# Ledger of designs, part 28: VH-VL binders against Apolipoprotein N-acyltransferase (lnt)

Target 1, 229 residues: Apolipoprotein N-acyltransferase (lnt), of Prochlorococcus marinus subsp. pastoris (q7v0g7r236to464)
Amino acid sequence: WQTNMPTREKTNFKNQFINDKLISAQKIALSNDAKLLITPEGTLNNNFNLNFKSKIRMLAGGFRNSKNGLRSSLLGYQIGDKTYSSFIDKHRLVPLGEKIPGFLNIFSRGLSAVGGIQPGSDSRFFKWKFTQPLAIAICYEITDGFKIRNAVKSGAELIISAANLDPYPRKLHYQFLSLARVRSIENKKDNIIISNTGPSGLISEEGKIIKLFDPNTEQNDVVNPNFSI
Short names: E, the ipSAE of ESMFold2; O, the ipSAE of ESMFold2 at other seeds; V2, 0.75 times the mean of E and O plus 0.25 times the DockQ between their complexes.

## First folded at step 8 (VH-VL; framework fv_rovalpituzumab)

Design w4 (from q20 with heavy chain S55E, light chain H93D Y94W; at its last look DockQ between E and O 0.31; V2 from the best seeds 0.00; counts 0 for: pae E 12.8 > 2)
Fold by ESMFold2 at other seeds, look of step 8:
Structure w4 (fold): chain C 229 residues (1-229), chain A 122 residues (1-122), chain B 107 residues (1-107)
Amino acid sequence: as target 1 above (229 residues)
Amino acid sequence: QVQLVQSGAEVKKPGASVKVSCKASGYTFTEYYMNWVRQAPGQGLEWMGWISAYEGNTNYADDFKGRVTMTTDTSTSTAYMELRSLRSDDTAVYYCAREYDSWDLGSYFDYWGQGTLVTVSS
Amino acid sequence: EIVMTQSPATLSVSPGERATLSCKASQSVDSYLAWYQQKPGQAPRLLIYGASTRATGIPARFSGSGSGTEFTLTISSLQSEDFAVYYCQQYNDWPYTFGQGTKLEIK
């Protein structure tokens, strides 16, 4: 689900509005026989709870409180959950002798916390009950090909790239798409891209764009990635 | 013709366990959650938790977590609630209730079992 | 957790009259509120869900209203079979919680 909720306007949304949209998205997903619903980075507010039981497995972008501060995460909801039961936190990029490209400094400022948002573990491998193992990249993490490849070597069958690109120039949106294509090619895995106002769609293991949604519109659609090892 | 039929009354000693059954008929068992609610004598209703007949996952109320186990048997369309380490204040009527999830109006308990009295006395 | 408070604890009214039962939530539950009727020795029966929608087979004399934190159940033209305890229940957040009940006495 591409939410089309600009980052600077998300503070104005009520939990009820988000819940109503999630209900609609789950109804559409179920009517199309989907097995997993994915939402962009930052879709859910901090302290968010569903006001309904999730009818489909969902990976939703949001925030969680940890003992050391707020974390940006993909939050996992199993069927029946009203609160998430699993998560993978966004990892702060820590160079190992590598230069950080200039456009990544922009992403890092948006997601690096001055005492607010804590970095998570650096593993991008996500194993979840009843789904195939996944490689997860949240926003600028798509630039870390080593961590994505390690997740694929650990058994991930699909790459999921979630982002909030609203505060960034449109040129960075297309650079994000280009990086996602490279990750699909080098790992020989399909990549599902979910962003709020930027590119969302499916990229094949060969780097082909199988589907790309119109940016800056709210859309739901079902894609069938190739689940090869 | 929806019907929930629960097992008969039980008398238990403190520290024992009880397992109450709830046999469903007249609907597709796997499409609905089953809730358990208890009512102590002369008292109101207390939610204990639910189980999904579809996936078998559960959500227990905090006051019962660690002592309660809910299960289902889809081949017999039967839900079970087991309460361990019984105390005298666990004396109550225990109900199963089917949860109908109206996505636009939320979820509510549309059908209830007849209740199972569990008496815990020394 | 959300505390549901019902009032009055007991309400005595004559058949054919109107009864009004109140339910207040400690936090907003939007419209996710149900009303149940329980007669002595019986399981509860669903009357109203979504604050105002009658369950199938419930007579039109039962009506519900309210949203947020304050809700009412109204029974117009009371019948002798309406003698029971009535519970409100929120299902906005877990744990689901019930009010303590209002006993409706018909003379």
Scores: ipSAE 0.005, ipTM 0.472, lowest interface PAE 12.3, mean pLDDT 77
Fold by ESMFold2, look of step 8:
Structure w4 (fold): chain C 229 residues (1-229), chain A 122 residues (1-122), chain B 107 residues (1-107)
Amino acid sequence: as target 1 above (229 residues)
Amino acid sequence: QVQLVQSGAEVKKPGASVKVSCKASGYTFTEYYMNWVRQAPGQGLEWMGWISAYEGNTNYADDFKGRVTMTTDTSTSTAYMELRSLRSDDTAVYYCAREYDSWDLGSYFDYWGQGTLVTVSS
Amino acid sequence: EIVMTQSPATLSVSPGERATLSCKASQSVDSYLAWYQQKPGQAPRLLIYGASTRATGIPARFSGSGSGTEFTLTISSLQSEDFAVYYCQQYNDWPYTFGQGTKLEIK
């Protein structure tokens, strides 16, 4: 069925909906004196344009076009931006070849639905103006502990794990959470988890879950991670 | 009171460049995007792009990408638009326009400069 | 790119009458539409934003309506100063685009 392919009209409708939700999210974040808004992987769709100036710093999961194809990315918006000014691309589109029946099939079909996503750089270090350096894991990039460790050794003070777990069963949501806890422990850094239908919250550098939000509801909330020296 | 005052008319030869200034007053310059819009004689309005006075990032319309550079000077609250490799069809009035930030209704151009006529003639 | 098409190209109307100007978008722009007035030798002036909200200082005789792909600017009881060119502009997506204009002239 090609019933899922959007027309130009459908694309504009999705953009309006996403912009309305982002406006609401930024209003809530500002009312709580938040310094950074983070959204899950894939929150912004292809060809997305922000129709307002960002009121806070935002790392939004989305897509960008590059000369080598479409990239899944975390897109950085500074205050005043209507287009992203920085990004970090997802470099692993398919999980390492562990045999989890059904999971690999579901993940592969999800990749086909998104279409044409190209792998990005394998560095997970993200240095962003006005924010402490970050280690970024998009989806199952958290399985690569070496790259996260290298980002921490390069000066990253916080781990951010963004995912879209909507197509996956609850069992895999818990595996994602477990991996995020391991990365926090082994690197001695807090880890902020942002997912659309899976676990979202804050994990301490000791691996303790400080806060975990309801996985199947749309939520905006404020957490205060500890930036380690 | 918000004012946008542009530099005076210019006459240029094909292949030259032009830099138009837009001095802003009556508001906090760094909180707003500045847009540039041109109007060829007897024609409609054409959006050229914007610049964020906060970070200096830009978005250029495809037709001008590679030929236009937009900059700001926050110490003088002035935006600049430079158009290079001028052609005869670049003869137009060039406007700066402030983008009003509205959460509910998006952003639109609430204040415009008086316009700068650029004539490209051999 | 979203194409904005205005009609009619020229509208001849007598003072005191009502003028109706149309603007169509090639795809939905929701309510992210503005109307501008431009008199000869002057910069455009914002009249309406959000499809229907009058800008500060704009007389009540100007009203806008519509959403999605079709929009209307209505000027009731035309005054002599209202004879100008009117542009619609969408700001839903980059690039921002303008209609080609409707000239409102004295009949």
Scores: ipSAE 0.006, ipTM 0.470, lowest interface PAE 12.8, mean pLDDT 75
ESMFold2 (binder alone), look of step 8: mean pLDDT 93; pTM 0.945

## First folded at step 10 (VH-VL)

Design x1 (from w3 with heavy chain N59D, light chain N92F; framework fv_rovalpituzumab; at its last look DockQ between E and O 0.71; V2 from the best seeds 0.00; counts 0 for: pae O 7.1 > 2)
Fold by ESMFold2 at other seeds, look of step 10:
Parts: structure tokens; C-alpha cells; sequence
Structure x1 (fold): chain C 229 residues (1-229), chain A 121 residues (1-121), chain B 107 residues (1-107)
């Protein structure tokens, strides 16, 4: 059980670091009177629980276990929650090894052998208590304009694009940004882009980049999207 | 048993610096954060800032930003607060205080005994 | 920053009676409100957190209530050791702020 203690200790160390960062982000959000905190794809580890009670509504990128396998998801935390109460699963998975040299292929194959990340529901509409309805795209899902349009037709008032672009070269970062602009224009909805090392910011319903934060830097900031009526 | 033991009283001149220590014992301190609160004689309580034991992240009240540095040494279970460019109105009792992480460590269930810092010409 | 205002500044009551202390926030702090007791020469002692939850080891005669902007600390059946200064504190957002204190003194 000594070997389990180092493994558990390493897991707890990473989780505590993430919890510290989440508290810092919520403090910044509250100081700016933000209504919703959104974090990039993959921010939370599998079966992650907050060590604190959330003070703001949060959509956090993470993973969850479902009866059909592991899911990459945006996890919804209400005020007072320590565990998520809502979720939307990533539907389209990208092949990890095809875009990044060698080492992630091995990791991806290991995940597949033990259950891997499984595709979730194909709907991108997310209606959540106390928030406006949302259209959600996790990473590569921004390429599926039909699903985003269907979510907007179902009443979504804002598009949220969450991604972890660490494994991808800058050309693909530009592609993701360009696709997010197209989705905003074709649906006449603002689009919030949240990524780890790629572009993050606000795109207007006309496709104008209202704010774009410096890629490859850790940033927390408040944006004020327009809701379509 | 939970204890927060602070360093002894200090007398300083204006313009000097002071570094107050707070040694934690009797609990798993990496599951908590450390706050510093001061109280001028006959006055109320003033929050100075916060430090995480694990990440080292800090946040300081605006009145102290630029003059205060909070650090930890996890090998000795000791937190430190250094206040630079001391002024006579910095005369106060300085407390370290622990808060439970579940509630962001922002209310304080255990306090050190306090360290009187007197700044006089 | 959120200003916490306590009233009255001083409250004189007899042992065995009830004391009610008030705390008002300049804007909503939900239920993120704590109460402390401080005796001369001592560090503050946590009494209440979450506006109404008694801290471990705090006698049942201490109770807290309120939410949003207005809060009360009630001490029933006052004991001689309860005569001290009491502070409210919000922890809804940074910077953390305290009220100026209410001195509870024996009548």
C-alpha cells in the first residue's frame, strides 16, 4: 500500500493545485461581478471534485465516468456545489497522434485500451438552471456547423467554444479561430472561445473579434457577450 | 493538537522591515491556507493577505500591495509575513490565521497568539 | 470593497439576559458571514460561520441569523465570560473585511 500512497499523493497534489487555481479564478470573476466562469477543455481531471464550495456558476472542462466509458465534458457547477450537477459531453474526438509527433499516439492507445475517452451525445444545446441556453462546442466540434445551428434553433442565445489546443500547431489554432468566427456569423450569436494555449476571447455575432487574449499565457478576464433576441 | 505559534514582539524604526513567523503544528497544513490579519491598538481587524501552502499563490490587500511579501517553508511548517518600509501607523498586533479550504480559507477557525510590532522613531 | 457596519458600538446588558448584535454589509454577501469574539490581549475566537453555523466548541447560547446585507448575532442567557468585543466579517469576495466591532459590557 506504500506504492498506492505515492500514487494517491501525486494525484492529490495535482488536484490541490487545480483547486487553488480555480479559487483564484473565481475570486477574479467575483471581483468583476461576472455571472459565469468558463474554463478550457480538460482543465479538470477524471472524477475531480472541488475542495471548496463554488461561489459562482462555472462550466469547467473536465472528464467524467459514464456507464458507457470515460467522457470529455463541460461540467456545470452551481453556486454552493463541490461536485458538478450538470454536464455536456464531447461528441467528436480528434485523433491525438496524427497532429502531434509520436509520444501522444502511445498515450492515446493506452487510453483506448483501458476504455479511453468515449464520444457523448451529438446535441450541442445546453440548457442549465439560472443561465441562458447555450450552444456548446468542445474542441473539434466547432467544425460541425449543423449541430451548432440546431442548438441555436432550439433557443441557444450564446455559443461557447472550449478547447485544449496544447497538442496542436499554430496553424490549427488559426483554423479554430476562423471556424468560431464563421459559427458566430452564420448563427448571429456571440461566441466565447476558451482555450488553454490557443486563442481565447469574444467574437461578436458579426464575426468581429471583440477581444483576443495572448495565446500561450495564463489569463483570466471578463467579457460581456451580446445575447441575440 | 492544532497550534499556530508566532515569533516574538519586535520594535522597529520607520523605514525598516519586519518579518513575522508563524509555525503550524497539529494538522495537515497543506490542506489549509494561511492568512495574516493585523490590529492596531484600540482598533478593529484588518485583513492583509493570503498564501496557499501548496501552490504558493498569494493575494494581498491593496493597502499592503507592494510592501508585503508572504511566503511559506513547508519543510519547517512555517509561514512568514514580511512588511517593508514600515511607518508609525503600522504599529499593530499581527496575527496569522488558518481557514478551512472548503470555505476558501476565508474565515478563520484558528489564530496565532499575535506578534506586536511597534514602529517608533 | 464591501464595508461592514456593526451596531450598536457598545451594548450594556445584564448577565442572564439576551444580547442582539447587528451587522450590515454595503452590498450582498449572501451567507458568507462570520462572527468572532475577542477579549483583551487575546486573538479573536470564531463563533459563527456561514451566517448561522456555530463553530466547533461554541456554546449553544450563541446563534447567528441573516443573509444578504443584514445579519444578527444573538447571545441568550449571557454569562460573565461573554462580555467582550464582537466582530462580523464577510468572506463573499476579496478583500476580506471586518466590521468595526461591538463592545458587549456588563450593565
Amino acid sequence: as target 1 above (229 residues)
Amino acid sequence: QVQLVQSGAEVKKPGASVKVSCKASGYTFTSYNMNWVRQAPGQGLEWMGWISWYSGDTDYADDFKGRVTMTTDTSTSTAYMELRSLRSDDTAVYYCARGPYEDWGEYFDYWGQGTLVTVSS
Amino acid sequence: EIVMTQSPATLSVSPGERATLSCKASQSVSDYLAWYQQKPGQAPRLLIYGASTRATGIPARFSGSGSGTEFTLTISSLQSEDFAVYYCQQYFRWPITFGQGTKLEIK
Scores: ipSAE 0.045, ipTM 0.588, lowest interface PAE 7.1, mean pLDDT 76
Fold by ESMFold2, look of step 10:
Structure x1 (fold): chain C 229 residues (1-229), chain A 121 residues (1-121), chain B 107 residues (1-107)
Amino acid sequence: as target 1 above (229 residues)
Amino acid sequence: QVQLVQSGAEVKKPGASVKVSCKASGYTFTSYNMNWVRQAPGQGLEWMGWISWYSGDTDYADDFKGRVTMTTDTSTSTAYMELRSLRSDDTAVYYCARGPYEDWGEYFDYWGQGTLVTVSS
Amino acid sequence: EIVMTQSPATLSVSPGERATLSCKASQSVSDYLAWYQQKPGQAPRLLIYGASTRATGIPARFSGSGSGTEFTLTISSLQSEDFAVYYCQQYFRWPITFGQGTKLEIK
């Protein structure tokens, strides 16, 4: 689902609001027989607790504590979970000398603003029970085509691109969309894009935008990518 | 001790509105959602909707969307259900009921005593 | 929406005997099922949630079983105070729906 949540924290009200919205999103997903709910990067903050048992398999953008500090992650919830049972951590892009002016700088500034987040494993391959393997790109990671390609070579059948583009200008939103299209084309895989105030939707393996949700609105919708669940 | 105390019985004419109150005490409100369920005479139970105490988020059953409004007043620990454009088939006992948030607040472990609303000319 | 169908409509059983009440869902509700008891002139009382978990304060003679589309409430040794109407309710998919009820009478 795409949310139009401002980047602001009023601790207790934010947590209750997020929990209520997640329940609403799961209700809509269940009404439409969806098998997986995906939320944008950073949907769950670091003091957020899921106060309910999930009724649908969910990949939620959030944070987790690890031995080496706080990680930005997609957190996997199985049916019945209140706490995540799987995760894939965001990893900082370290370019091989390639320069994409403006885009990388903007991502680097956003990454610096996050400040306390530690990089995770650089593998973008994610496998958990009851879904086909996934290639995961969190925000800036969409720029690393080799890591996504390696996940696809390892068996990933769908690309999931999650981002929080709220602090970024609209030009970057279009660049993000363009990069997601390139990743779909070069890997011949559908790409589900989930962002909070930027582009969200489905891009086909040919790079065609099958569905694009209106930015800056709260939306929940079902897409059917080209693989079995 | 958990208490859900509802307002008294009401008699209304078709086309009027009714607002039923439910005063809650004895538990942590953020751990439960408030629900409204009605029961027509001699009939089964019908869920009307729910409301979150602090966020104010609501979900209404489709049959009541457009004419029901659920609210809370946390300063008085009171939930309200207003049903507008009353019809004679709205004659029923209206219950407030809390549900544990862990299970989405959608089954109900404590119920109010019920409020009979009679709609007649 | 998910239709909940209870059977039988009325069940006559003698005190001390076992009563078995059935609830069928029109599609899977997993284990998101609750059972309620309602005595004349009273609000419903939660007996079972999660298909098989007894609510606090509910006697052990009440038990629930089932998952998916078929569910059973069993009263293993019927007491005279168990005369009531029993409702099942799914909470897997909104809207929340109840069965039409089973009246348990003492023979």
Scores: ipSAE 0.132, ipTM 0.633, lowest interface PAE 5.4, mean pLDDT 77
ESMFold2 (binder alone), look of step 10: mean pLDDT 92; pTM 0.942

Design x2 (from w3 with heavy chain S31K; framework fv_rovalpituzumab; at its last look DockQ between E and O 0.64; V2 from the best seeds 0.00; counts 0 for: pae E 8.3 > 2)
Fold by ESMFold2, look of step 10:
Structure x2 (fold): chain C 229 residues (1-229), chain A 121 residues (1-121), chain B 107 residues (1-107)
Amino acid sequence: as target 1 above (229 residues)
Amino acid sequence: QVQLVQSGAEVKKPGASVKVSCKASGYTFTKYNMNWVRQAPGQGLEWMGWISWYSGDTNYADDFKGRVTMTTDTSTSTAYMELRSLRSDDTAVYYCARGPYEDWGEYFDYWGQGTLVTVSS
Amino acid sequence: EIVMTQSPATLSVSPGERATLSCKASQSVSDYLAWYQQKPGQAPRLLIYGASTRATGIPARFSGSGSGTEFTLTISSLQSEDFAVYYCQQYNRWPITFGQGTKLEIK
């Protein structure tokens, strides 16, 4: 799901609006026999609960409160859940306001928190009940090839790259896409890219762009990645 | 008291368009969404599509994609269904029907009275 | 698209008897199934949702059962007002689909 929502707007109205959008997305996914629904980084607000029981397994970008502070995460919902039952936290946070030197430099110097977000575990391997193992990169984490490679060595069969690129210039959007292609090639794994206002789509294990959605549009679509090796 | 009141019967020629209204009252809109279902004379029920009151999201049955547009106006509590490029086999009674938000709004506990649309040359 | 098939097309029974109507889905709809009653010149009336839950105001003589692909509506001790057409409807997936109807008529 490509949400096309600016990141700077938050209200209680948005929570109701997002629940309505999630129902629509799940209905579309079920009508197309999708096994997993994925949403971009930061789609859900802090302390978000579904107003309905999920009918599909969903990996949604959002936030969670932890003992050590607020975490930016992908949150896992099993069928029947109204609150998440699994998660993987974003490890590296992007520094704001820097000029754009080499793309790797801006991401590798990430701050641990902006606006109270705390870094999580540095592993990018994610497995929960009834799903294939995944390698997860949230936003700039796509720059860390070592962590993605380790997740693939641990058994991950697909790379999921979730981002919210709304505040960043188009050059960084293209660099993000290029890095996602490199991760697919070097690990021989398909990569699903899900972003709010940036690129979303499917990249093959050979680095080919199989599907790329129009940026800045709201779209729900089903892709069939190659779960090879 | 829940009421769904539809606009009156229409007679149209092939190739024309029709827009049926459905005014809702007596309930909390956030708990229900709107569906449109039609019934040709002597035939069964055919789902045309679904629309959300808040987001404006729609899902149309394949037979109507490209010809149907569903909208809502929350300020007047009115849903609309427009069917374009009418054919004689579009002659039917058109119903609006609501369903609970928490159950995905897709079984229909209240129905409008129906609007007969007749398409004849 | 999930095809809903009802049987029989017409069921002739006497008042006071039990009527059993069947509905079969082309693939599983879990328990996301509803039953409606429709009398001539009227909109459909919801009887059962969730395969077995009676809607508000529906008499206890109406009961639903089934899950997955096969469903049954049972009307015990038929009343004169129960002679109508009955439709099943799945709401597990888009597009929403209805069965073709079963007409319940007096023998």
Scores: ipSAE 0.012, ipTM 0.547, lowest interface PAE 8.3, mean pLDDT 76
Fold by ESMFold2 at other seeds, look of step 10:
Structure x2 (fold): chain C 229 residues (1-229), chain A 121 residues (1-121), chain B 107 residues (1-107)
Amino acid sequence: as target 1 above (229 residues)
Amino acid sequence: QVQLVQSGAEVKKPGASVKVSCKASGYTFTKYNMNWVRQAPGQGLEWMGWISWYSGDTNYADDFKGRVTMTTDTSTSTAYMELRSLRSDDTAVYYCARGPYEDWGEYFDYWGQGTLVTVSS
Amino acid sequence: EIVMTQSPATLSVSPGERATLSCKASQSVSDYLAWYQQKPGQAPRLLIYGASTRATGIPARFSGSGSGTEFTLTISSLQSEDFAVYYCQQYNRWPITFGQGTKLEIK
């Protein structure tokens, strides 16, 4: 017996929820004259499409289907887009490089349940029409200071750190924040941190936490980073 | 048929609160948003805020932030607007109104019949 | 906040004639503009959305035009039931705002 339950039924509820959130976020951003909307890692699933044309430039964490497999990405939407028109793929996956014992496999498999994602390009430089050049770190990529420094040397004026820290304990959330502060100090660039349940906010080029949102709450707010070049 | 049926008229004293209900029927309410608009006697229309049936997200006009709470109950297909710390200039007819999400959802194709709230000492 | 200004405040026109109502926005609202009709003791009734698209069940004598900051509602061949107050409304940005209204009355 085959029950014939359409997968699209279940998918539509989640897509509608995310679309509702994005409409609200874009309206808030426009009401505050924001120039760019940024969302955390993994906000959009790989079958996601906007049900409206984007009214603001948006850099959204999500997944894309690539010829070479699934990618975790920051997806770029220009004004008028229903589908992303640019992207930067996550390069660095979970830092574990060896098989783990079976009892720890559940923890590792929780992370890999993101859908068997593949590493992307190793460049963290992102130049996008109508924005200043950016250095992008998705989750664990903030541990790779060389790649972020290289993006800054290539002209990036701001660091964007996007993460989904929901699978991890709060202690790791603070480690993520500490690494983001180090990247900001060593590159002398402001760093915008966007996470789903962990730290989100603005870190100065001196490593000072200028603004930090309350973790584990959904927040939409505007920050004004300093460009020091 | 699409219907928005609101609760009856209320008389309140300054400092009290009021909670107006709006019962929706005849459509897939999660594909629309709900807005609340008021009209003081002899005056024009004033948007108070917006709530999504699906996500529960809200956005309130600045004049009402801190005093208004909008909620929905999907099991009864009912939206609520609560206005607290009432003042005499809150005397108005309060409308619920819906609009579709696809076109930014804030043109209002169906309106409730209105609920008169009178605030007097 | 986008201020919507309607003109004239009152328009006196005879049945069978043409009425033209104006609505101006303080900033561009693109084509995110709606028109409503309201009679005393009734809720507003949507006439036009998207600046020019008639809502379901609205007679063809109602038409809308304009984009950006300047908009017009035109009622051709006025009927007795068309004498009411008309509001424009922008929905380009929060907060949603309405014009102050134009009363259309029998001349």
Scores: ipSAE 0.016, ipTM 0.566, lowest interface PAE 8.0, mean pLDDT 77
ESMFold2 (binder alone), look of step 10: mean pLDDT 92; pTM 0.944

